# VHH binders against F-box protein At4g00755: the designs that were tried, part 13

Target 1, 377 residues: F-box protein At4g00755, of Arabidopsis thaliana (Mouse-ear cress) (q8lg03)
Amino acid sequence: MDFVNNLDTDTSLSILSCLDDPSDIVRASAVSRSWRQFVVKYSLSKNLCLKLFHQLSNVDHIIETSNDRNGESSEAGSSSLMDTRLLEKEHRAFALLARGCMSSPIESCIADAIRASSTDNYPVESILNTLEKRDRIGRTPSYWSSTGQHKTTVPESLLYKLIGDLCLITEVSIHPFQAYFQRGHPIYSSHYVRFRLGHEKDNSPHYNNSQDKKGEPGKSSIESNYVWTYTSQEFSMAQENRLQSFQLPEPVLCIGGYLLVEFLGRVQTQEMDGQYYICVSHVKVEGRSLAKSFRVENVDDNGKFGLKVLSYNDPKKMEEMDAEAGQDMDAEAGQSQLRNLEQLLNLLHRHPLDVVDYVWPDESDDEYAESEDEAEP
Below, E stands for the ipSAE of ESMFold2; O stands for the ipSAE of OpenDDE; V2 stands for 0.75 times the mean of E and O plus 0.25 times the DockQ between their complexes.

## First folded at step 4 (VHH)

Design A22 (from d6 with N58K K99S S101R; framework vhh_enristomig)
Fold by ESMFold2-Fast, scan of step 4:
Structure A22 (fold): chain B 377 residues (1-377), chain A 119 residues (1-119)
Amino acid sequence: as target 1 above (377 residues)
Amino acid sequence: EVQLLESGGGEVQPGGSLRLSCAASGFTFSTYDISWYRQAPGKQREWVSTITSSGSTKYAESVKGRFTISRDNAKNTLYLQMSSLRAEDTAVYYCARVSYRGSYYFDYWGQGTLVTVKP
């Protein structure tokens, strides 16, 4: 594009405004010094980010760590020099952010399970069971259960922390639990599921500073401690024993890193007590986590926040390097093994060695015949 | 603290009757299904009867028509009325709170009460 030197500013800006790919804008800035200066001067990377995600207008300030490209601080500078440095800082941060949102790999985005609205037989039937892709450990069922209710209209919810404070969510998947050990193999699900994304309130205790055990019920209201900035449509749940995937109509940028799954309209009563229950064996969230490149600081009640840049290394290259090194994959395997052991120990606490399997006459025809030696993990 | 305490066991002649009781404390008794189990010397523990929170009852085939399970929610007490007792009914009888929907998981078991049907 040598001929660009002969175009006026309006014509050049018009041409560059047609670029919708962050990679194209980055490549344009690499063509020549004049092109880089143009991209920086007219904030093209920032403008592209704002076009993709309007909530990025809530970035109040940008903080660069020791990995920033400037590397040097000036004790004194002119206002004009400081303005130029700000524009270059914004260009670096928003170019990285746009690339992350568009080209980071789609991955599993749940970091942790925080709390359920209610939990039956805590801690055996806790939200922690939903983190793993299973409905049983050996003969022992693995699922989250709400407490029983007589009213169909009482909602239930599951609260999760996402990987990183800034995460682009594309899909949420729910596996309802089928009670294979009960007569008729009932599926304890809901008519609808709805998703919310948001952050902690300014006046709430922070998750990292909490002394509360993960998955514990009832210490504080979920609704009183969080601000929900996105609420999805109500998706219909099929009454089937399968992982059901709910694609969001458009990818949603979560600022603050919290996901709430709400279950609406109770479907299935338990024969034994006539009460409605909601049970889930697995929750999976897919999206693009920006945790390796960014943190979010001080999200206020108006949604304004500080964007902290941790690293300017390519997020896609970082993922490829992590996969090649295998160290992070070994750590993930180790964490999964530790979670499996913790769940097993919890089950052993509730089911002592000398307890026989419960044999109900109506359940004698169940696929998994009950025995004392197999019930204990 | 959740407690289940069985009583009413003893020695009885074949064809005799006994009434077992289970006193529950430390939880909302009326909302739980409660079961009777028994364990004969040198044998595995076997299920005898269950009464649901709604009052529905189920019995093992070996005791059907001879045993009657009942509950008094005002007194937090479970009962097992045993009649036409046989030598094979000799066992320690346990009260158990059902921990979840059906099989395997019991939060709490009682200490048991011995029933001996002597020839």
Scores: ipSAE 0.000, ipTM 0.209, lowest interface PAE 12.3, mean pLDDT 75

Design A27 (from b3 with R31S D33A H99R; framework vhh_8fcz_2)
Fold by ESMFold2-Fast, scan of step 4:
Structure A27 (fold): chain B 377 residues (1-377), chain A 119 residues (1-119)
Amino acid sequence: as target 1 above (377 residues)
Amino acid sequence: QVQLVESGGGLVQPGGSLRLSCAASGFTFSSYAMNWVRQPPGKGLEWVSGISSSGGYTTYADSVEGRFTIIRDNDKKMVYLQMTSLKTEDTAVYYCATRLYSSGWYDYEGQGTQVTVSS
């Protein structure tokens, strides 16, 4: 029957500690009241989550919304009762976190472009262009360009805000830019690409959703405002006009919601000036966002943070998420429209006679518009 | 124009198997993660399974883990859901879903395919 009731504690712990899947621990807690009490008492959900994602050891405290608590807040009681309530709170939070990490949809995880290490011809060739899967709008090229450099060793970087403060990242994809309008159609890329995930430094200004500030050159370096908790290997970039996907060896939990893409080793000079440039037409990040279930509060310089639980509803049950997804999709469609308008206004200020070419991509124009049928192998 | 066309649904007895197909067009298929979601009669949408753009990562809802397998063929622009050991609870309209923008959720472009598990 219930081996937890029939075996000593040490034997039961040895058996249950062999469960490597967080879902198995959650299922174990549903077997009986005794199994649930055992799972809670010995922190099995928390311990398994910590084994898979060591960053979760940095959860300083857990904050629950009042709607998720059945009991009285600030209730006076014995220290033993208070300890039991803490263990139950931890069990609930880590069980939900395990479900989110394993049972969330795989999706595009970039919320916004923040800034680049440098930008040529700002704002026309800004990082904002990399958010859309295209290398042109009508006959007008769409890409981010670094400033020119004489040395091949000068790195460049692009900084992005991810969807939510807690996101499990699996893959990053980069599309280098091919200058189809220049002699020889050069591809401006790098030898290697490397990824970092992290958070804003404690007490730094928080990300502002103001469109006017996105992609703008800042007075402070990227290094001065962010802490990088994960750094990937250097991936080799093929010198080809295609979206190149870089799969991380293991999914990486990002706490704080920032991604830095670093480009290493310049490869292509511009004929006009003999300088090396790095240009990118698209950046995409895939993973699982936990934004619907969690928020992260006050990540300090030691990585400690508060984990706020928004809802204990099953994240696989999409009833409430559908309404928020509709709102997020509408907001993102609005952001894409605002970016297109901003880019159009900037180009119109420079070239007032080219409105038609800038607003409507010609789907039949093989030279100036990327076709889905032609882009895929 | 983005299009996702689901097929392969039908009536099947409990314990049976069925393979759903989704044909994608109008976007660079190999560059986007694909997911299957379902809507049981009188209920909201439920996420079922996901596969990364490269096919290197797959995920499954607890209710289907070990019974369903998600597969993709980037050359054919197809994603599949192989369903085994079907239960009455699996009765739903199944949708193929992707996210083309950096929005917070799915774009549903398909009409779905009906799966009915009944004896």
Scores: ipSAE 0.013, ipTM 0.484, lowest interface PAE 8.6, mean pLDDT 74

Design A28 (framework vhh_8fcz_2)
Fold by ESMFold2-Fast, scan of step 4:
Formats: structure tokens, sequence, C-alpha cells
Structure A28 (fold): chain B 377 residues (1-377), chain A 119 residues (1-119)
């Protein structure tokens, strides 16, 4: 503790720069005023963040949302005082950011489906079907289908909006679709899957998040409207009817909140037309969303952005506190809440809404498709 | 995290009207059916109305049919309940609700808004 006062600056900086846990740096800054001043003065929290995620060098400025704790009565101080306040602001923001990236709970991170590169039988076989963990609703199949292609090399893609503008992604899971209503129960998948993370370009038009654009080259439009800052390796897809999880080699920080799933190498033709299709019943993304603590403002084409701090309360800490508060409830209140939740779930199950009736081309669960033109005597 | 925030409740006389609003966030609103449920004082939850994810289908409890109208605006991520010809029996806390099957979305309902129909 006293070594910060008794050693030279280079020696003290070397020692403190060995701290690799953002919590340790925050705790070090709480030990004494000298330690706090040193941590703030030499930007240790910011430097740790840059070491962990190099793209954070693109933070152009930090905006703190008005909170009585962060407000100051007067900003007419000297330049030296203003510099100190700026460093303290950076320390707070980057310490929270590092903590969020390392300790926030892993959760499901898809907010919205944006569009697919192509869609067959739109809107029935749209990307929206991939948001729920199912391959059917009653007797009606639920999946996304690309349009047919004669070449195996034509890629397809699915575009998603993540929960929040700043999200650390750890895993993407894909469930290929098996056509249980077709002869032989084919699985329409790809040899490989690849993931990209990025943001919208400054001049990109606003899109309706629930809209598919069949008939327009969606992949070309996606490539022209988004900047991809991360591209994964090509993962091999097993040709099996199951949810397949792809762990990223290391967690990836997504700035801007967009995920592209690319399907490479078509494997299955449809007997009716001899064309290759790619179909998916479910896409799931897991990671650490920082949406409760941060927003990203004005990401430019060079990746520079404004970091807006919404709250200094750690989402993980808030969830732990909520769980503790729940345990503090008396038994009577706890039983009442459980009864109300059970009643609500029962009511929702008792009153299902009408499903949209879809017309499928000549296929059923119990019968094989027949073509009048297929048989010669 | 799923968040549903209800508003628009209040004290109204029998025969009056109110419009309830529900602002949704934290899930793909346009993919999920939305419901209004209510809890009268000292009683259990009662389902009131539902609207399909597209807005193409609506359904109502017999007690409110012809008096209430459920509407949604997917662009604004809002669902509304237009209530007319209110009766004292409509007095309840009204909740906006959806059913989610994925982990991380277990709250299923909002904070609620109080409707009191009294002369």
Amino acid sequence: as target 1 above (377 residues)
Amino acid sequence: QVQLVESGGGLVQPGGSLRLSCAASGFTFSRYDMNWVRQPPGKGLEWVSGISYSGGSTTYADSVEGRFTIIRDNDKKMVYLQMTSLKTEDTAVYYCATELYSSGYEDYEGQGTQVTVSS
C-alpha cells in the first residue's frame, strides 16, 4: 500500500500493471487516497480494458447519464481539476465495463430477427421462425428456408439484433431443420457455419426489425449496410436433427449489437426440384449483455463510438440482490406469489390464440409427396 | 430481460371509459401473442383478452366481449386495452402478459395498473 508513495512511478506502475482482474484494480483504488490517485492518474482500468478488448480503443468519448451521484455543482474549475475529473470519469466507466465483461451472467442475447439472405415461401418460412425452440406448431412446421440453388457454393445468411449495443458473445447454437413430412426425412443444412459481429453503417437506412426481403438480394444489402468487426472460423455442422452449440474460442465483444450467421456449403437437395436448400428451426445466442449498464452512440465506419453509461449498478449484482430480497419474503407472501404465477401460466395455456393457417405444397406428416410427371410406365 | 410497463388506470364511474397501455421491451414483441389479465380484490387472476403476434386475431372473455377492444402497435412495441361501458365488476389490477418458453424471460407479466369503477 505504502509502496505507491515510497517507490518511483515506473516501479509502482509495473507492479500495479500486473493486476489482471478489474475487481482487483477497483479494490486497489479503495485501499487509500494514494492508491486511488495512482489508479486514476495512470488509467489502469482503461488500460486493462484495452488489453482485454483492443476494439475499446475506439471509445471516442464517455457520456454519463444524469445520476445524483455523478453530478457536480460546478464545472468552472481549473484545467488540472478538469483533467482529474475526466480521468475519474474514465476510471468509473472502464472499471464497470471490465467488470461487466468478466462477471455479468451468461444469458440469451437475441433481441430481434432482422432479415435473411433469401426466404422460400415467404412469409411462412421466415427467419422469425428461428427465434423459438421448436420445429412445429401443432401439425404446422416452423423453420426458415432459403430459396433453392443449383450450386453448392452459394452461401446464405441470417441477421439478428442482439440485446443491447454492447454484448460479450460466448456461444451460438443452431438447430438444422429435418423435414419430417418429406420422404426420407432429409436434413437441409450446410457443411459449415460462420459468425460475424458488427454494427450498422452511419448512412444505412432504418429497417423494420421484423421484416424479411424475399426477392431482393438480401446478402448484398446486408453487406452494404453493416460493418463486420469480427469474423469467426468456419465451424463444421453435423448433419443431425439436434441443437448444435458452437463455442467461440474466446468471448467476443460486439459493439453495435448485430450478429450474422453464415451457412456455407449446401448438402441436401429436394427431390421435387433437385435444388439445394438450407433450413434452420432455431438459433440461440449466449453471452453477457451490458444493455443495463451501457449504450453505444454513433458508431462510425472506422469503429469510433460514444460510450454512454446508464447505471453503475452491476446487472449481476442487481440479480443477486433480487434473489436475496425474494428469500427475505415471509412464507405467506412467497406462497401467494407462487399461486399467482401458477394461475397466470394456467390462464395463458387455457386461452391459446388462433394460429395462422399456412398452406404447404403437397406435403403431409402421413403421406409422401406425389408428382404426376414423375412416373413413366 | 422481459419488461412490461402498464399505465392508464384510474378511478372511473360506472359506464365510463379508460384506455390501458403496455410498453414492452427485452424480447421480440412482434413474435409473441399478448394478453391482458386482471385480478379483482381478494380473487384470483382472470384472463380478459388476447391478440395474436400479427394483430390478425383477437379474443375476449365473455364478461368483457363487446365492451373491450385489444389493439397492438408492433412498430411502437405497445399493446392497448380500450375499455368502455365499465362496470363495478371490472374493478381490478390489470396486467399485461405474454408466455415465453426460453430461459431468462420468466417474469411473464408487468407491474400492473389499478382500475377502480365506483360511483
Scores: ipSAE 0.000, ipTM 0.375, lowest interface PAE 12.8, mean pLDDT 73

Design A29 (framework vhh_8fcz_2)
Fold by ESMFold2-Fast, scan of step 4:
Structure A29 (fold): chain B 377 residues (1-377), chain A 119 residues (1-119)
Amino acid sequence: as target 1 above (377 residues)
Amino acid sequence: QVQLVESGGGLVQPGGSLRLSCAASGFTFSRYDMNWVRQPPGKGLEWVSGIDWSGGSTTYADSVEGRFTIIRDNDKKMVYLQMTSLKTEDTAVYYCARHLDSSGYEDYEGQGTQVTVSS
């Protein structure tokens, strides 16, 4: 039964406002032209998005790629036609956005490592080591290390760029580093971990336009360049050598594509120098990247931004977008390969390939015999 | 940049003693196992001795066991090789090396120090 045609506007709106699935609203808009006009007129897709993610109230304007409409003019000259065109544009954009947030597959969302609050023995113990699911390369340990501190209260942080400007983040996972080459196999971790999501400040140099070396120690405060729009609770870190997953209580929409991982409360001193260190072997972020469909432009310090639509979902366009995302993933995989090559070249410069004519007693070696970079005060 | 600077080599009579020194810089010395390796004239590299990061564990090649002693001073970032009862077969360039990994790679940046045992 067509309820919209048989009920008054207030009753129909009350019924349709109970829909909390973007697919249900899309199905409603497909029932008839009358239903579609009703969905558009009352901004149901936009209102659903605002219910699901309050941050979407910060969409200041929507930019669609200007296409040749085979002679269709973008000029209207009529206020009524302009209002209808705006509502249709909002409906398309927010319907796509809701679908992306609700139905896109969960995937790995880190694009790159930017910098750490401190780094011991850069570049060997840099944040770049946390991008790979490993704690060693051969006998050489692979991890990020902070510099040593005498106080337990000095926090440390790791800063990452996420895939795309819009990411729905569900989970962050941290693998603490266990120093298998030290007596007692200490885990250099923190009591708590906290996550922040946000964007670059207005009038700050953009990360993509910065020629600063990735993973290099910060030349300016992280706080001076970024606005954090979300801050999680402090999660307790188990002092265990395992990947620990921290599921956010609610999925969080990140606008701007930056994640800060903060480590709070140092737990482990190094026997040799008595200083506290924090070390991490791997960081993983899972969520729904909207990079295929959207870009974000001109995020101001109040969080207002322009939402640019790259393409709308249809089977052929999604295949083309997947091929293009495959090229972006190839570029990201190429960047990962370049990082691995840079780390390998650095390792070869520190441990040049040489043919040695002697027997090393491998069986008498223990994990304490492995090479490790150590922070010096 | 990792730097290892060897010193203390020279000409010594058979049965004599000599102490080699290695000054380390550019890395956190107290976290790394250190080794001494040597290269006799016209031969390949031969591992001589190793000492763990703490100084609590030492290892020696059979050819030098009981004659050589490896020592480290983490405060001074130094590793030493105390050589006694030297033989003509001990004639070699001696290199200080940061821990050899399982791939057979060895990090030694020094020019080495020449030890010549005259017969």
Scores: ipSAE 0.000, ipTM 0.125, lowest interface PAE 19.7, mean pLDDT 73

Design A3 (from d6 with K99T S101K; framework vhh_enristomig; at its last look DockQ between E and O 0.04; V2 from the best seeds 0.00; counts 0 for: pae E 17.1 > 2, placed apart)
Fold by ESMFold2, look of step 5:
Structure A3 (fold): chain B 377 residues (1-377), chain A 119 residues (1-119)
Amino acid sequence: as target 1 above (377 residues)
Amino acid sequence: EVQLLESGGGEVQPGGSLRLSCAASGFTFSTYDISWYRQAPGKQREWVSTITSSGSTNYAESVKGRFTISRDNAKNTLYLQMSSLRAEDTAVYYCARVTYKGSYYFDYWGQGTLVTVKP
């Protein structure tokens, strides 16, 4: 028996709550069988993920491809046995998710350009051009252009599909277009940008396939067919011909795989018509994709969804975790418990003992701020 | 129809000068921006300079201070005065009508005139 078995639950939760990093909870589960069983029993991996990424409160169930085919639900005749199997499944999924959010490589996360709120000279100056890093291909300029507006307050937006249903987004970069062929080489940036992350609504009768063509203008389609679960602050844009990077204050988990870039405040008129335009040569989104490990299935009107696990990327580690499920924990000598304590204390020196936060399992609010009234001691 | 006819190309020594002309017809020349482009052998076409309908001029950095674009609206003619020529200026030079309707190139081009700067 290690020292977790000799501590009351509140003391053990206080010690483990000093682990702010989801990867440290995974490491703690490898200290001994007793520590792993404790992490699984109290859902510590799930609860820390929920604390870090409130959107995960909308996970309704976990789908594992091999377990679903084996008829696991029909074999769960006891509520105690079913609870154990469900807790193990949740631990495996959220441990993998925590690892992916902390250790997957940073990469470009745009898969497709979907739609702009308006497009001048469609399709030539469409959103598809923003996927190209260069501002020209041969003699032809490569950029998206809005239509003209007489008022500076009319916004524009660009809609992108991300490379996966779960992406941890860290940074969005925008390259405004400089019209090198116009007098004065004007830059058609906006004053501000804002980013939204979210998912597609279900198809409704008012939304048909003719309006779903990639890169077509469709402002009403953007506003009516997407749900935004995250909205950033407004970032100031410089009127400069360079890639401008906007680091999000915290990494954001995008569930459902859509990004909206909003341009706020028009600056530059075109001489020929006196109207304000916004033009962009490149959009880049960086983050950690979980697409190889997860899919999001059947997002409903309340935002609830199924989290499908496609692959445990390191099957050796996850196979060991699965093989350890249901093993009987034996009593360990006092020397083994002391070594496990020393390992945990060495692990904990990365986090101050003076700072302790409990995990709060109720993360149902979609507000930008958390309610203090829902905190549990 | 819109027609653009370049002339004035030829061979020159490094450091020499040459003036290109582009005769325009089939449109109201004075209301359009007009550009010079060039294409070296095995290279893509590159922008050289533009003169607006109001007479404002813009130049690529590679030719700034050496080339001067001008227009004579009475003769419907675009000019490019080239000075301090270098071997890298060897190319076929094209004039092109530029449109700002919809913020894209309008693809009316001349036949081109060859400029060769001897190595």
Scores: ipSAE 0.000, ipTM 0.134, lowest interface PAE 17.1, mean pLDDT 73
Fold by OpenDDE, look of step 5:
Structure A3 (fold): chain B 377 residues (1-377), chain A 119 residues (1-119)
Amino acid sequence: as target 1 above (377 residues)
Amino acid sequence: EVQLLESGGGEVQPGGSLRLSCAASGFTFSTYDISWYRQAPGKQREWVSTITSSGSTNYAESVKGRFTISRDNAKNTLYLQMSSLRAEDTAVYYCARVTYKGSYYFDYWGQGTLVTVKP
C-alpha cells in the first residue's frame, strides 16, 4: 500500500519521521518516484542526519565537484526548479553522509600527532611515540612523557590530527606507560582522561584585529588555536599497563578533524625527583572516516562550514579499489619505515650532552677462569 | 598520627658540614622509603635524596658526593649528612615519606629545618 500517495502529507511525514535509521530513509527513497520526491521535498535525510549528529547543524552549504554534474542543463529554470535542485543536492549529500556514518569500516582515525602540552626529554619522549603500539622499539622505550610537576592538578594534553575532516569517533584508547626500567616499575597514568573534538581556528589575517581577546590565563596555548565542538565526560583511568578503551557515550561526528586528549590528576611520582609525570605509550582513536567522501571547507568563526562532496561512490567500493591498488604498493611498510626513520633520526639527533647514560649493567660475563692447578708430579 | 620532624638545621660556613635528622612517628618507619627535599628562598622545592626501605640511596646531581642519606630504623630517624656545603645549599630542608598504594607518592612532609650557608 503506497501510503505516501494515499495519506495526507502530515501523516506521511509523521510516519517517515519515525525512521531513526538513515538507511531506511534511503530505502524509502528507492521505493518509488513519488516516495523519493517526498523524501527529497521534505529533506528527510537532512533532518535525520541533523537529529543524529547535531554538529551538522553548522553545515552552511553543500559543494559538489563538477564531474558529477552530468544532467544539469544550463536552462535558467524557475525559482521552483532551483529549489528542487538544491533539495536534491541536499538529499544526495546527506544520504551519502548517513551511509558513510553507518557503513564505513571502523578504523584507526589518527593521521598524525601534532603537539603535546609538555615533553620531558624531547624528542626522545615525544608525542610521536604514542603512534607506536609497542612500548618498546628494539631496546629503546617508546612513550611520551610530560614534564614533571609538584602539583597533581596540573593537566596535560595530547593533540592529534584525524585522518579526515569528518570522522565519526566512537572510542579512544590510551595505554599508560610503565617504566619497566625504573625501580618498582611505576605506571605514570592520570586519574582521569577527557576528550575534545574540534577544528582549527581560521587564522585568516582578517581576524587579527581583535586585540583584546586576552586568552583566559588558564587555557593551554593549544586550546587557543582550536574550537572544541565536543567535550566528553571525565573517564577514570586505571593505573595499569594496558591499553584502556574509553567508549564515548554516543558516536561523535568530529568536524575539522582534531582530537585533544586531556589528562587530569597526576598519579605517579618519579622516585628520583619526587615529581609527578604522565607517560603514555600508545593512543588509539577508533571510528569511521568520511575522508573519501567529504571535505570541510571555510569554517567560519561561528563554526559554520561548507560540506564538500568529493565523490558519491560507495566508500566501501573505494576502499576495495584502494585495497586492490594497494596490494601492489607496500605503502604501509613505507610509512612505518618513515616513522621508524624519523624516530631513528630523533635518536641520532640526541645532543651528546644530555645522554643520561642509562648504563645498562653490562652483564659482565664472569669468565670463570678455571685455574688449571698444575698438579706437580 | 604520622609525623615527621626535621632538626639539625643552622648556620654553617662554606665548606662546612651539617647533619640533619628527621624523626618519624606514627608509622612503621622501616617499611617506607624516605626522601629529603629542599626549598631555597624564591625557588621551587627540589629533590635532594631518597633512601629506600631496603637501604638503597639516590642523590640529586647537585649534592652527589657531598651529601649522604642514612636511616636508623631502631630510632625511627632519617639522617642527611651534608659536607662541603655551598651557598647554593641554603634552603629549608624537608623530609617526606614515600608511600605506595598502587603508585608512589609523598603523603607526609615535615615542617622543615633551615640550613644557611653564609657566603
Scores: ipSAE 0.012, ipTM 0.331, lowest interface PAE 8.3, mean pLDDT 81
Fold by ESMFold2-Fast, scan of step 4:
Formats: sequence, C-alpha cells, structure tokens
Structure A3 (fold): chain B 377 residues (1-377), chain A 119 residues (1-119)
Amino acid sequence: as target 1 above (377 residues)
Amino acid sequence: EVQLLESGGGEVQPGGSLRLSCAASGFTFSTYDISWYRQAPGKQREWVSTITSSGSTNYAESVKGRFTISRDNAKNTLYLQMSSLRAEDTAVYYCARVTYKGSYYFDYWGQGTLVTVKP
C-alpha cells in the first residue's frame, strides 16, 4: 500500500531514509505524486549526496540552463512557494548528481597539462610529454624531467586540468621514466607520490592565459593561484619501469577540476653530474567526469560554489552526447598526433641515438664494458 | 646548419696550461648538455668532461682537478681550462653536442683542435 499517505511523517521518513542507492530514491519518486512530494520536501536526494560526498555541502546555489525561462515569475511567489521551488530545483540537481557520481562510466579524466614545479631542458623535457602513454617517439625520448638537486628532500609537482569542473576521481597512475639512453638504464623516480585536488582562485589566468605557454615554468607560485581541498596519503613508488596505479581509498569528488601530483623523496642521481632528478613518462587519471551534466561557477576561498546544470536529459540526448564525445575523442586523437609532430619539430635534428664510439667510464664486466648498443646478450 | 668550432689548441710544455673554446651555432646552445672528448693517435675517442644545460659539471677521473669546463650561454661558447698538462693529454680535442640529457650519445661533433704536450 501507499504508506506515505497512510503513515505519519516520522515513520515514512524512517522507511525512505533506508534507501542508500540513488536509483532507489529515483524509483521512490516515480511511484506516485505523494512519494515524489515527500522525497522533495525532505531533501532525500540532497541528503544522499551529502552522505556520499560531504564536499557537496558547499553548493551555494543551483543554476538551471535548460529551463531558465520558466523562472520569469519567480519574484511573484510567497516565501513558502519560493522554498518549494528551491526544494524542487535541489531535488532535480542532486538526483542527477548522485546518479552521475555512482553510475557514470569510469574514463580517462586529464584534459590538459598546466605546469611543473621545475623543468629541465625546457621545452624538450616538459610536462606535456606526460599526456601520452609512451616513453619515446621513434628514437626521441618523451618524458618530463625536474631540474637537478643535491638534496633528496626537495619536492617536485605536476599540475593538471581535469575534464570538467566536477570529477569523481578513483585512480591515478604514474609511469616513472627509465633513461634507456644512459649507462645502466637508471629509473628516475621518487620514494612517494601524493595527490591533491582543488580549484583555481577567481581571476587566476593559468588555464586560459595565452601569454603563459603550456608546460612553461610559471612566474607565480602554484600556492598563490590554487586552493587544495583534498590531500591523499603518501603512496610508495616502486622503483620499476611500469605504469603504477594508485587507487584512492575512497573515490574523491574534485570540485574545480585541478589535480596536483607531488613527488617526495628523490632516489636516483645522474652519473654525469651527481644530482638527483625526478622524471615521469606518463600520468593517467581515471574517474567519473560529470562534464556532460554539470559545470561549477564562482568557487570562493571557503569552497562555496554555484552548481550549473546543463541538461536533465532525455536518454536519447545522453546517447547523442556520448556520440559527440566519441567524435571529440577522434578530435583528441588528431590533437595528440598534432602535438607529437610539434614535439618532434621543437627538437633540433638528431642523429641516431646509437652513435657511441668509446668505452663507458665504468665497466660491469671483467673483459669488456656494457654499452646501450651492446646490451643484447 | 648546426656547427661546433673548436679553437685554442697548440704546443705546451709539461705542467703548462691551455684554454680551449668551442663556438656553437645553428641551435639553441643554452638548452643542451655539451661535452669535451679527446682522441690520441691510434686510440678511440675518450670522454673528458660534460657541462649540463643547468651548469652542472662532471669530469673523467684522469683529468679531475686539472681541467675545468664552463659555458657562456650569451656567447654560445663552451670552454675547457686545462692545467698541469701531461704528455698523456696529447690529443685532438672535440666539442660534442649531447643528444639527450645525461647521455653519452652525440648528434654533432666539431672538427677538433690539437693539443700537443712536448717532453
């Protein structure tokens, strides 16, 4: 039977508060008008979102793009009618947000590389090289390198823009760089890696500043332009030439769409200069991007923000958006190929990497030195 | 296109000093590690010293404490200050552009400059 009409408010709320799956709340709101009104009145979708992601308490206001014109008479309402309109708007937005966070496909979430704390031999060894799953383009190495340091305690960081302003991040993967063109093929990594998620301060020029080249060392501190709202544990880095995946203990909702990867504790010195370097060939982020449904506006220094809803979606429109995203993926593949060509052109003409005509300074074998070109047994 | 031109070689007595120069053109000198190599008659080329784009230096054990590598990025010029020269330092000295960071792979070599340490 319809228990919302037949039970008191406290009993009905107790029963409906047992729903901890967003799909169950959506189903409850579809049973009858009385059930829907109850779900709206007691903010069950918003309360579920807050239970799953406490950061959503920072939603200051909701902006609806698809039906803004229906609000022409909003000023004429009583305070009670205005509260009802707000609750309806919150229900729509938070129901969609809960569904997005729990049900959206896991995908690759990096949109762009912004800057590194330092860069050696800029632009050849820039953060831009970490966007592609490779350590070389033909014979040309592809990696980011920090500048050299004598102290092991100097940290380095890489800053990325995520796809969309709301991303539920599940995993970050790092591929350390092995210098296959150096004697002994050293791996330049760190002891630990730590992740921060956050947002840009208002009016900061970093992502869209045409005067700051992507990957170029910035004139301003990262601390002066970003606010970090989440900091992970320090994950141990294995000293191995492989893509290493770091699953976050719990999925983290990133509001603002920025990721900082911090490298802690230098491990490997370069034989030629005795300095410590940190090098990375690839960075990958996996999560659920909410870019198709939401944008974030006016994130303040207290973390309060406006949630902009792009569409509440006919399933056919979501399928059309997925088809458009597929076309955008083709465009991204084309942009990746263009970046590869630009990277090759930015490098001066190179002779074959295997031009070696002398004995290595240090020998590993009794009778002959091992060299890069003589590595095959 | 890319050129490296060494100069400053000559004849010197044991214990003497010479300063070698390498003038670079056709590339962004400041972004490259640059090395000095030498080749004595009938022997393979041996590495002498490297200076990185950041200014860090390294030396072969046989020349450490006697040779000093330096660079002037404004002049696109590499230097090798050689002191306490010995007969075994007699060789043609070559400037070489390092292909990649901290490697011993080279994409361009100069013509060389002869250093002779007379008995």
Scores: ipSAE 0.108, ipTM 0.541, lowest interface PAE 4.6, mean pLDDT 77
ESMFold2 (binder alone), look of step 5: mean pLDDT 82; pTM 0.820

